VH-VL binders against RNA-binding protein 12 (RBM12). Designs and how they scored, part 14

Target 1, 78 residues: RNA-binding protein 12 (RBM12), of Homo sapiens (Human) (q9ntz6r430to507)
Amino acid sequence: FCVYLKGLPFEAENKHVIDFFKKLDIVEDSIYIAYGPNGKATGEGFVEFRNEADYKAALCRHKQYMGNRFIQVHPITK
Below, E stands for the ipSAE of ESMFold2; O stands for the ipSAE of OpenDDE; V2 stands for 0.75 times the mean of E and O plus 0.25 times the DockQ between their complexes.

## First folded at step 4 (VH-VL)

Design k96 (from e05, 61 letters changed; framework fv_lecanemab)
Fold by ESMFold2-Fast, scan of step 4:
Structure k96 (fold): chain C 78 residues (1-78), chain A 121 residues (1-121), chain B 112 residues (1-112)
Amino acid sequence: as target 1 above (78 residues)
Amino acid sequence: EVQLVESGGGLVQPGGSLRLSCSASGFTFSSYYMHWVRQAPGKGLEWVAWISSEGDTIRYGDTVKGRFTISRDNAKNSLFLQMSSLRAEDTAVYYCARSYWDTGEYYFDYWGQGTTVTVSS
Amino acid sequence: DVVMTQSPLSLPVTPGAPASISCRSSQSLLYSDGETYLEWYLQKPGQSPKLLIYEVSNRFSGVPDRFSGSGSGTDFTLRISRVEAEDVGIYYCMQSIELPYTFGPGTKLEIK
């Protein structure tokens, strides 16, 4: 049960992802924030959820704010 | 206003260990990538390691990988470099540096004054 | 690793004269975002390095306009229109397009 995140602030870290999905049971070790070859964050990430209910709740956070950026939350597979 | 102050350098025997610290002030420390860059006596600059804003992503130069550990404590505005298995080739002035990033921009905008590490018998 | 080279390595200059430093990279520093990740730093005697120019040609805050950067791809130049005493030091180019970040060997600018 993974989601794809897009639009992350470039300073965003695991802590911010955890706060964004507060109250949902995330697999904290699954949090991945993508970095380009120059070490600069791309604004993309991935998070796994322990159960289907929290995965569906996470998709409902689509377009909510992390700091001053709204975050796109997408299912991995279409 | 922005200040970075390194400490912890000294004389150490080959095979020894040393912990460097960098104290930051005048900015929101947790919003910046931090780096260690070193300079051997009379030589040029060598990038050593970087750590992301909350410490979740870390990268090392090949010469120090497996021997050095970069870490940070955002509550204390502090950056650290734990050095182990030190070699004569690690003798250098060690600088901490802050990097700025934005779309199209990535550079080391502020550097500390450096702390000297000497590895000798 | 991206290898950076500079020429000359020693640059004696008469006060008030222009100076030019060349930097070359082993591969293009143009990234897919359209930007070129090349910076110039100055290390004055006994001091830490300071940023002069980023993204080839942009002067950092407080840097005098007698400093200018130019170039593209793998070939870059730092120019000083009129060298002053406070410009003495070692100039380094740096690439930040990929890890590990690498610096040129440095060019020592000296007053004759």
Scores: ipSAE 0.012, ipTM 0.685, lowest interface PAE 8.4, mean pLDDT 85

## First folded at step 5 (VH-VL; framework fv_imsidolimab)

Design m1 (from e05 with heavy chain D31S R59Y, light chain D33E; at its last look DockQ between E and O 0.42; V2 from the best seeds 0.00; counts 0 for: pae E 7.1 > 2)
Fold by ESMFold2, look of step 5:
Structure m1 (fold): chain C 78 residues (1-78), chain A 121 residues (1-121), chain B 112 residues (1-112)
Amino acid sequence: as target 1 above (78 residues)
Amino acid sequence: QVQLVQSGAEVKKPGASVKVSCKASGYTFTSYYMNWVRQAPRQGLEWMGMINPSGGDTYLNQKFKDRVTMTRDTSTSTVYMELSSLRSEDTAVYYCARSYWDTGEYYFDYWGQGTLVTVSS
Amino acid sequence: DIVMTQTPLSLSVTPGQPASISCRSSQSLLYSEGETYFYWYLHKPGQPPQLLIYEVSNRFSGVPDRFSGSGSGTDFTLKISRVEAEDVGVYYCMQSIELPYTFGGGTKVEIK
């Protein structure tokens, strides 16, 4: 039950991803944020959910905002 | 056929409020953000904010946060923008505009006809 | 807020001649996965604004091929290869990479 994230703020950290999906059952050690050579997030990441209900709820946050950036949430079927 | 139909022109005095409506048809109302953009006489376009009709969440230009309220009625597919404490500088044409937000793209593809709001003493 | 600076403020163009409009953003509009949140709109007198170009260079449905967009990062250009009477109006660039969405100040195009 994994989603791909696009549009993350360049200063994004795991705490921002956790807050974006507040109250959903995240596998916290699954959070991955891609960083460039300068140490800034590249805008991509992914995260896993422990159950299907929370995974579907996470997909409903597609195109909602983290700070001043809209976030794309995409399924990763494989 | 996507269509956005706005309420008619209004004349207001300074200090009053105005509420403009935008009725959507021809698409799934809750699948697209609705934006408000205004243009004062001889001025450029200014984004005021937007509403997600699905949940009712709003994202407002900080310039207007204390004076603008945006709401929606999903049963009539209508979005409302209310601007309070009107000033003469708020005289403008107010447009609603639908956001196209297919994967990775976010632009205004359909616009209402505009609503002229005139603020004069 | 991201400032969008357009030049020139106005253009008077002989019918059938080319026109070029520049827009510069105060910060990059390129997203790290290669997407650029930059757009051009035309506001004709007595009509609502209309989308011309999305994501720098893609013409919106029904837009004539005499319109073309180019640029990257912070510097963008709209070209009209042959200006026609229907092209009269004010052209605006816009960014949607972050809130608030902002427009350029506009470029008025007139036929002389």
Scores: ipSAE 0.031, ipTM 0.743, lowest interface PAE 7.1, mean pLDDT 86
Fold by OpenDDE, look of step 5:
Structure m1 (fold): chain C 78 residues (1-78), chain A 121 residues (1-121), chain B 112 residues (1-112)
Amino acid sequence: as target 1 above (78 residues)
Amino acid sequence: QVQLVQSGAEVKKPGASVKVSCKASGYTFTSYYMNWVRQAPRQGLEWMGMINPSGGDTYLNQKFKDRVTMTRDTSTSTVYMELSSLRSEDTAVYYCARSYWDTGEYYFDYWGQGTLVTVSS
Amino acid sequence: DIVMTQTPLSLSVTPGQPASISCRSSQSLLYSEGETYFYWYLHKPGQPPQLLIYEVSNRFSGVPDRFSGSGSGTDFTLKISRVEAEDVGVYYCMQSIELPYTFGGGTKVEIK
């Protein structure tokens, strides 16, 4: 149950992703924040949820705010 | 029809707190953000912050982060904005304004009538 | 913060004549294709602000067709084809692509 994140704040860290998804059960060590060759964040990331209910709830966070930016949450196949 | 009705005018001393209410009707209260926007005399509009449908999250303008508290009561369909440590510069008309949540469309389609808050010694 | 700059500061218009207001943002308000988080509001005397245009060019419900919005990226324009007495007030542009939401300084429209 994985989602693709787009539009992440460039300063976003794992804790921000965790906070963004509130109390949803995230698979440990599943959070990935993408960085470019230059070492700068691309604004993209991935996260996996432990169950379908939380996965569906995560999708409902689409275009909600992380920091000062709202982000896209899209379903993806692991 | 959508209506946002705010509490009456307030007169406060510097250092005091004010709590303005905004009662919503005519729509599903728990499906929208509520924003607070103020206008000081001879100034423009200034966004203060917003509270999400559940009331669990607030997003505040950093300018007010240490002085503003936003809450909402689902049972009464009312949102509150409390501003503490009032200063003369806080004299303004305060508006509540509804915005979308689930669609990710963040604009203010309906506004309260405004609440004048006067801060003076 | 995103800075919204409106011009002119004030505008005096003869009834029936057109008016044009400009708003420039300090950064692009385009989030994705077709989604630009830019809006126009009108604040009439003695009334709360009201939404005129959302997402650059869409008239809100009840807004007369003499109002039109255009623009892209960082440059936007509100046009009133034939100004009426009821159009008097202060017009504000706003962005919501990033917190905090920010308004332009406003453009006061008066009737000659």
Scores: ipSAE 0.510, ipTM 0.897, lowest interface PAE 1.0, mean pLDDT 94
ESMFold2 (binder alone), look of step 5: mean pLDDT 91; pTM 0.930

Design m2 (from e05 with heavy chain D31S R59Y G104D; at its last look DockQ between E and O 0.70; V2 from the best seeds 0.00; counts 0 for: pae E 4.6 > 2)
Fold by OpenDDE, look of step 5:
Structure m2 (fold): chain C 78 residues (1-78), chain A 121 residues (1-121), chain B 112 residues (1-112)
Amino acid sequence: as target 1 above (78 residues)
Amino acid sequence: QVQLVQSGAEVKKPGASVKVSCKASGYTFTSYYMNWVRQAPRQGLEWMGMINPSGGDTYLNQKFKDRVTMTRDTSTSTVYMELSSLRSEDTAVYYCARSYWDTDEYYFDYWGQGTLVTVSS
Amino acid sequence: DIVMTQTPLSLSVTPGQPASISCRSSQSLLYSDGETYFYWYLHKPGQPPQLLIYEVSNRFSGVPDRFSGSGSGTDFTLKISRVEAEDVGVYYCMQSIELPYTFGGGTKVEIK
C-alpha cells in the first residue's frame, strides 16, 4: 500500500510527511524523500501504509497542504 | 443555488474577540474548503486562512496565526472565524468564500455577503 | 509571501472603450501539474467579490465574453473589450499556488 508524493516543500522531512498523514499507520522506515544529484530535494517522495484502510485514507489527502504547498498523492505499485 | 450567509455587523473594543459565522446552503457542505478574506477601509483583499471540509485542518496566514481560530459545524453547515485580541487595524469587512478541496481548482467561486467588524475605543 | 503587483491603480474609461489591467507575480504561478494558479476577481460596490477568470484565461460561469485573461509565468493581463457601466468596481488578481494566498493591490475601474 504505497503512495507517490509530489510537490513536497524543499525543506520537507520525515516528520512533515508523518504529520501530513496525521495518525495513519506508516510502515517504519518506508518514507523516502527524493534528492537530486546536486543534493537538492526534487519535491518527490514515497511512503507505505500498513493497511488498506489507511492507504485509502492517505489517498484522500491528495491536494491537501504540507506547509504552504499542496501535495499530490498518487497510488503506486511497490 | 449556492448561498453563503454571514452573521451581522459587530462592534468591539480593543482586546476583545469577535466570532463571525458563515452558513452554507445549496451544495454539499463537506466537499469544499471555506476561506476567510477581509478588506479594511481603503485597502485591498487579504486572505486570512481556510478550513478543510472535515474541519480537522486549518491553514492560516501567518499574520493571524496566533489570533485566529476557524471551526466548522457539519450539522448546521456553518463555518466560524474567531479573531481575538482585536485591534483598530482589524476594522474591516470579513468575507467567507468557498473553494474546492479535491481538484486543482483553488479559487473562490462563491462568497458571503460580508460582515463588518468595527474595533474602536 | 508571493507579491502580486497590479497596474494601474485606477482607470477611468469611456463606455464602449477597451480597458487593460496588468498583474505581475514575484514568482512563477505555474505548478508541476501544468496548471497556473492565477485568478481575477471583481469587487463591485455594495456586493461581495466575484470570480471572473480562473487559471489565467478561463471565464467563470456567467462572465461576459468581453472579459478575457491572458499571460503566463509571472505576467498576466485582464482585458475588457468594451467597458460597460456594470463593469465598475475594483479588480483583483490572486495567486493560490502557495500559502498564504495573496491578492494584488487592486485596480479601480470607473466610467468617464
Scores: ipSAE 0.555, ipTM 0.905, lowest interface PAE 0.9, mean pLDDT 94
Fold by ESMFold2, look of step 5:
Structure m2 (fold): chain C 78 residues (1-78), chain A 121 residues (1-121), chain B 112 residues (1-112)
Amino acid sequence: as target 1 above (78 residues)
Amino acid sequence: QVQLVQSGAEVKKPGASVKVSCKASGYTFTSYYMNWVRQAPRQGLEWMGMINPSGGDTYLNQKFKDRVTMTRDTSTSTVYMELSSLRSEDTAVYYCARSYWDTDEYYFDYWGQGTLVTVSS
Amino acid sequence: DIVMTQTPLSLSVTPGQPASISCRSSQSLLYSDGETYFYWYLHKPGQPPQLLIYEVSNRFSGVPDRFSGSGSGTDFTLKISRVEAEDVGVYYCMQSIELPYTFGGGTKVEIK
């Protein structure tokens, strides 16, 4: 039960992803934040949820804000 | 037909508060963010903040965060913006404007008619 | 905050002649989804502002094809191929990639 994240701030860390999905049962060691060669986040990431209900709730957080940036939450299609 | 109808003009003294309403019709009220944008005389447009009417979450321009409150009433499809501790520089026309939150578009497609708030010394 | 800088501040145009308005942002407006969150609005006298162009180059419903937008990253242009009397007003660029949303200072277009 995985979602793909777009729009992460360049200062994003695992703690920000955990807080964004507050109250949902995430697999914390599944959190991935993509970094470019310069060590800055590229804006992409993903996270896994332990159950279908929380996965569906996570999809509903699409376009909510992490700091001053909205976050896109997509189902994984590949 | 999408329509945003705002409350009438207000005249206030410095230090007072003003509450402007914006009544929405012609669409699903809870599916779109509502924004507030103002224009002072001889000035440009300034975004004040927005509210997600589905849950009531607000995102405010830091310039106004201590003085602005945005609320909504889903039963009347109405958004409110209250600006406190008014100053003469708050004299402006205040607009509500709808934007998307369930699409990938972030623009203001429909605007209210504007509400003139005059703050005199 | 992202600063949006418009030039010129005003234009006086003979009817039927072209007009061009520039807007520059202090940061890239390209989001990780591949979209650019940049918009043009027109504020006509006596009316609320209205959306003209969304996401750089897309004309909003009912906007004539004499309006065109272009640009990328931080550098954007609105062109009016033949200015008509109904086009008078103040044009504003806007970004929505980050909070707070910010507008350019405006470009007043008048008929001379």
Scores: ipSAE 0.206, ipTM 0.792, lowest interface PAE 4.6, mean pLDDT 88
ESMFold2 (binder alone), look of step 5: mean pLDDT 92; pTM 0.935

Design m3 (from e05 with heavy chain D31S G55E E105S, light chain S32T; at its last look DockQ between E and O 0.85; V2 from the best seeds 0.00; counts 0 for: pae E 3.8 > 2)
Fold by OpenDDE, look of step 5:
Structure m3 (fold): chain C 78 residues (1-78), chain A 121 residues (1-121), chain B 112 residues (1-112)
Amino acid sequence: as target 1 above (78 residues)
Amino acid sequence: QVQLVQSGAEVKKPGASVKVSCKASGYTFTSYYMNWVRQAPRQGLEWMGMINPSEGDTRLNQKFKDRVTMTRDTSTSTVYMELSSLRSEDTAVYYCARSYWDTGSYYFDYWGQGTLVTVSS
Amino acid sequence: DIVMTQTPLSLSVTPGQPASISCRSSQSLLYTDGETYFYWYLHKPGQPPQLLIYEVSNRFSGVPDRFSGSGSGTDFTLKISRVEAEDVGVYYCMQSIELPYTFGGGTKVEIK
């Protein structure tokens, strides 16, 4: 039950992803924030949820805000 | 039809607080953000912040982060904006305005009638 | 914060004549989803602001077709093909690509 994140703030950290998904059950160590070869965040990331209900709830967070930016949440296949 | 009805005009002293209400009807209250926008005399529009009525979380303009509190009552479909430590420059008409949060359409499609808040000694 | 700059500050128009308002943003309003988060509002005297155009060129419900929006990236234009008395007010552009949402300084449209 993985989702792809797009539009992440460049300063986003794991804690921000966790907060964004409120109390949804995220798989431990599953949060990935992408960085470019220059060491700068690309605004993309991935996260896995432990169950289908939370996964579906996570998708409903699509276009909601993380900090000053709204985040795209898309379903992906692991 | 969608309606946003705000509380009446307020007159306050500097240093006081004001709490403006916005009652929503005609739509699913928890499915839209509620924004607050103000206009001071001879000034333009200024976005103050927004609240997600479903969860109660807010995003505030940093300019007001220390003085503004936004809350909601889902049982009455009402949003509140409280501004503390009032100053004369806070004299303005305050509007609530609805916007989407789940479609990517972040525009204000419906507005309250406005609430005049006057701050004077 | 994203700065929105409108020109002109005011415009006096003869009824039936066209009007044009410009808005420039300090950074691109095109997002990664392909949408441009730019809007036009009209604030008529004695009324709350009202949405005219969303996402650059889409007329909101009930908005007459004499209103049109265009532009891309950082440069946008609102045009009124034939100004009517009911079009009097202050026009504002707005961006919502990031917080805080910011408005242009406004353009006051009056009838000659």
Scores: ipSAE 0.741, ipTM 0.937, lowest interface PAE 0.7, mean pLDDT 95
Fold by ESMFold2, look of step 5:
Structure m3 (fold): chain C 78 residues (1-78), chain A 121 residues (1-121), chain B 112 residues (1-112)
Amino acid sequence: as target 1 above (78 residues)
Amino acid sequence: QVQLVQSGAEVKKPGASVKVSCKASGYTFTSYYMNWVRQAPRQGLEWMGMINPSEGDTRLNQKFKDRVTMTRDTSTSTVYMELSSLRSEDTAVYYCARSYWDTGSYYFDYWGQGTLVTVSS
Amino acid sequence: DIVMTQTPLSLSVTPGQPASISCRSSQSLLYTDGETYFYWYLHKPGQPPQLLIYEVSNRFSGVPDRFSGSGSGTDFTLKISRVEAEDVGVYYCMQSIELPYTFGGGTKVEIK
């Protein structure tokens, strides 16, 4: 159960993703933040949830704020 | 049918605090951010911060972070903004304003009538 | 903070004549969803501010079609095709792509 994150602040770290999804059962080792050539986050990321209920709750946090910018939370299909 | 009704004008001394209320009706209170915007005499509009009424968490303009507290009461659909350590430059009209979110834009579609706060010795 | 710079500071317009107001942001207001988080508000005397234009060019409900918005990226324009007496007030641009939300300094529109 994986979500795609977009619009992440360029200083985003795993701790910010964990805080954004607080109270949800996140697979911490699954957190991925994409970094560009300059070593800064590109605004994209992924994270998994251990169950469907928390995955659905995570999708409801779409357009909520991480720091001073809102982020997008999308279902992921591969 | 959306309506935001604010508390009445206040006169305060420097160093005091003021608490302005904004009662919402005509929509689902917990589904929209509530913002506070002020305008001092002969000045432009200044965003002070917002509250998510569902969770009660706030995002405050750093300029005011140590002096502003925003709270809400979901049972009465009311948001409060408290500004402490008042100075003369805090004399302004204070507005509450609802912002639409979801997949749409974050703009202020409905505003309260404004509350004049006057700070004088 | 994103700085929003409006020009001109004021306009005196003969009724029925067009008016144009510009706003420049210190960084792009285009977000990763393809939308531009830029707005125009009008603050009429004795009233709260009112939304005129959202997302650059969309008129809010009840706004007359003599108001039009345009622009992209960092440069935006509000046009009033024929100014009427009820259009008097201070016009503000605003961005909401990033906190804190910031407004332009305002453009006062008066009738000559």
Scores: ipSAE 0.314, ipTM 0.828, lowest interface PAE 3.8, mean pLDDT 89
ESMFold2 (binder alone), look of step 5: mean pLDDT 91; pTM 0.935

Design m4 (from e05 with heavy chain D31S G55E R59Y E105S, light chain S32T D33E; at its last look DockQ between E and O 0.59; V2 from the best seeds 0.00; counts 0 for: pae E 4.3 > 2)
Fold by OpenDDE, look of step 5:
Structure m4 (fold): chain C 78 residues (1-78), chain A 121 residues (1-121), chain B 112 residues (1-112)
Amino acid sequence: as target 1 above (78 residues)
Amino acid sequence: QVQLVQSGAEVKKPGASVKVSCKASGYTFTSYYMNWVRQAPRQGLEWMGMINPSEGDTYLNQKFKDRVTMTRDTSTSTVYMELSSLRSEDTAVYYCARSYWDTGSYYFDYWGQGTLVTVSS
Amino acid sequence: DIVMTQTPLSLSVTPGQPASISCRSSQSLLYTEGETYFYWYLHKPGQPPQLLIYEVSNRFSGVPDRFSGSGSGTDFTLKISRVEAEDVGVYYCMQSIELPYTFGGGTKVEIK
């Protein structure tokens, strides 16, 4: 039950992703924030949820705000 | 029909706090964000922040982050905005305004009638 | 913060004549999914603000077709084909692509 994140703030960290998904059950060490070859964040990331209910709830967070930006949440195949 | 009814006018002294309420009806309270927007005399509109009535989380304009608190009561479909450490510059009409949050459509389609808050010595 | 700049500050219009209001944003309001998070509001005297146009060119429910919105990126325009007495008030543009939401300074429309 993985989702793809797009539009993450440059300064986004794991804690921000966790906060964004409120109390949804995220798989430990599953949060990935993408960085480019230059070491800068790309605004993309991935996260896995432990159950289908939380996964579906996560998808409903599509275009909600993280910091001052709203982000995309898309379903992906692991 | 959608209605947002706000509490009455307030008169406060500098340093005091004010708490304005906004009662929602005619729609599913927890399915929309509630925003607070103010207008000072001879000024334009200023967004203060918004609250997700479903979970109670808030998004605040950093200008007010240390002085504003937004809360909600789902049992009464009411949102509250409390502004502390009031200054004369906080004299304004305060509006609550509904917006979508589940579709990413962040516009204010319905507004309360406004609440005048006057801060003076 | 995104700065929204409206022009003109005020406009006096003869009934039946057209009106045009401009709004410019300090950065693009176009999102990656092709949506533009830009809106027009009207604040009539003695009333709360009301939504006129959402996402650049869509009229909100109940808004007369004499109102039209256009633009893209950072430049937007609200047009009233035939101004009526009921159109008197202050018009505001707004962006919601980034927090905090920000409004233009407003354009006061009066009847000549």
Scores: ipSAE 0.647, ipTM 0.920, lowest interface PAE 0.8, mean pLDDT 94
Fold by ESMFold2, look of step 5:
Structure m4 (fold): chain C 78 residues (1-78), chain A 121 residues (1-121), chain B 112 residues (1-112)
Amino acid sequence: as target 1 above (78 residues)
Amino acid sequence: QVQLVQSGAEVKKPGASVKVSCKASGYTFTSYYMNWVRQAPRQGLEWMGMINPSEGDTYLNQKFKDRVTMTRDTSTSTVYMELSSLRSEDTAVYYCARSYWDTGSYYFDYWGQGTLVTVSS
Amino acid sequence: DIVMTQTPLSLSVTPGQPASISCRSSQSLLYTEGETYFYWYLHKPGQPPQLLIYEVSNRFSGVPDRFSGSGSGTDFTLKISRVEAEDVGVYYCMQSIELPYTFGGGTKVEIK
């Protein structure tokens, strides 16, 4: 049950992803935030949820705000 | 079919509060953000903030923090904007505007008719 | 806050002639490839504002094809291929890439 994130703020950290999905059951250690070779975030990431209900709720966060920017949340196909 | 109907004009004294309503119809009220935008005489448009009517969470322009409250009543499909500690510079026409974002864009597709709030001694 | 700067402040146009309005943002409005959160609105006398163009160049439903938008990054243009009397009003650009949403200062279009 994994989602793809786009538009993450340049300074995004795991704690910001956790807060964005507050009250949803994230698989421990599943948060990935992409960084370039210079340590600068690329704006992409992904995270896994333990159950289908929280996964569907996570998709409903599409275009909600992390700080001043909205975040795109997309399903991942295998 | 989409319609946003605002409450009528108001005259207030400095230091008072005003609460403007915006009643929505013709669409699923809880599926779209509602914004408030104002225009003072001979000035441009100024975004005040928005509310997600599904959960009631708000995002406010810091310029108005502590003075603006946005609420909604899902049973009547109505959004409210309350501006407190009114000043003469708050004299403006206040618009509600729906954000369309299901297609991936945040834009204001439908607007209310506007509510003139006059703040004078 | 992202500053949106419009030019000119006003235009006086003979009916049937073209008009062009520019808007420049203080930061790039590109979110991801192909997604730029920039919009044009028209505020006609006696009416609420109305959406003309979304995401730089897409006409909102019911908007005549004489309106077109272009631009990228920080520099955007609205063109009216032939101005009609019904086009009178104040045109505003807007960004929604970051909160607070901000509008340009407006461009008043009049018939001369």
Scores: ipSAE 0.233, ipTM 0.797, lowest interface PAE 4.3, mean pLDDT 87
ESMFold2 (binder alone), look of step 5: mean pLDDT 91; pTM 0.933

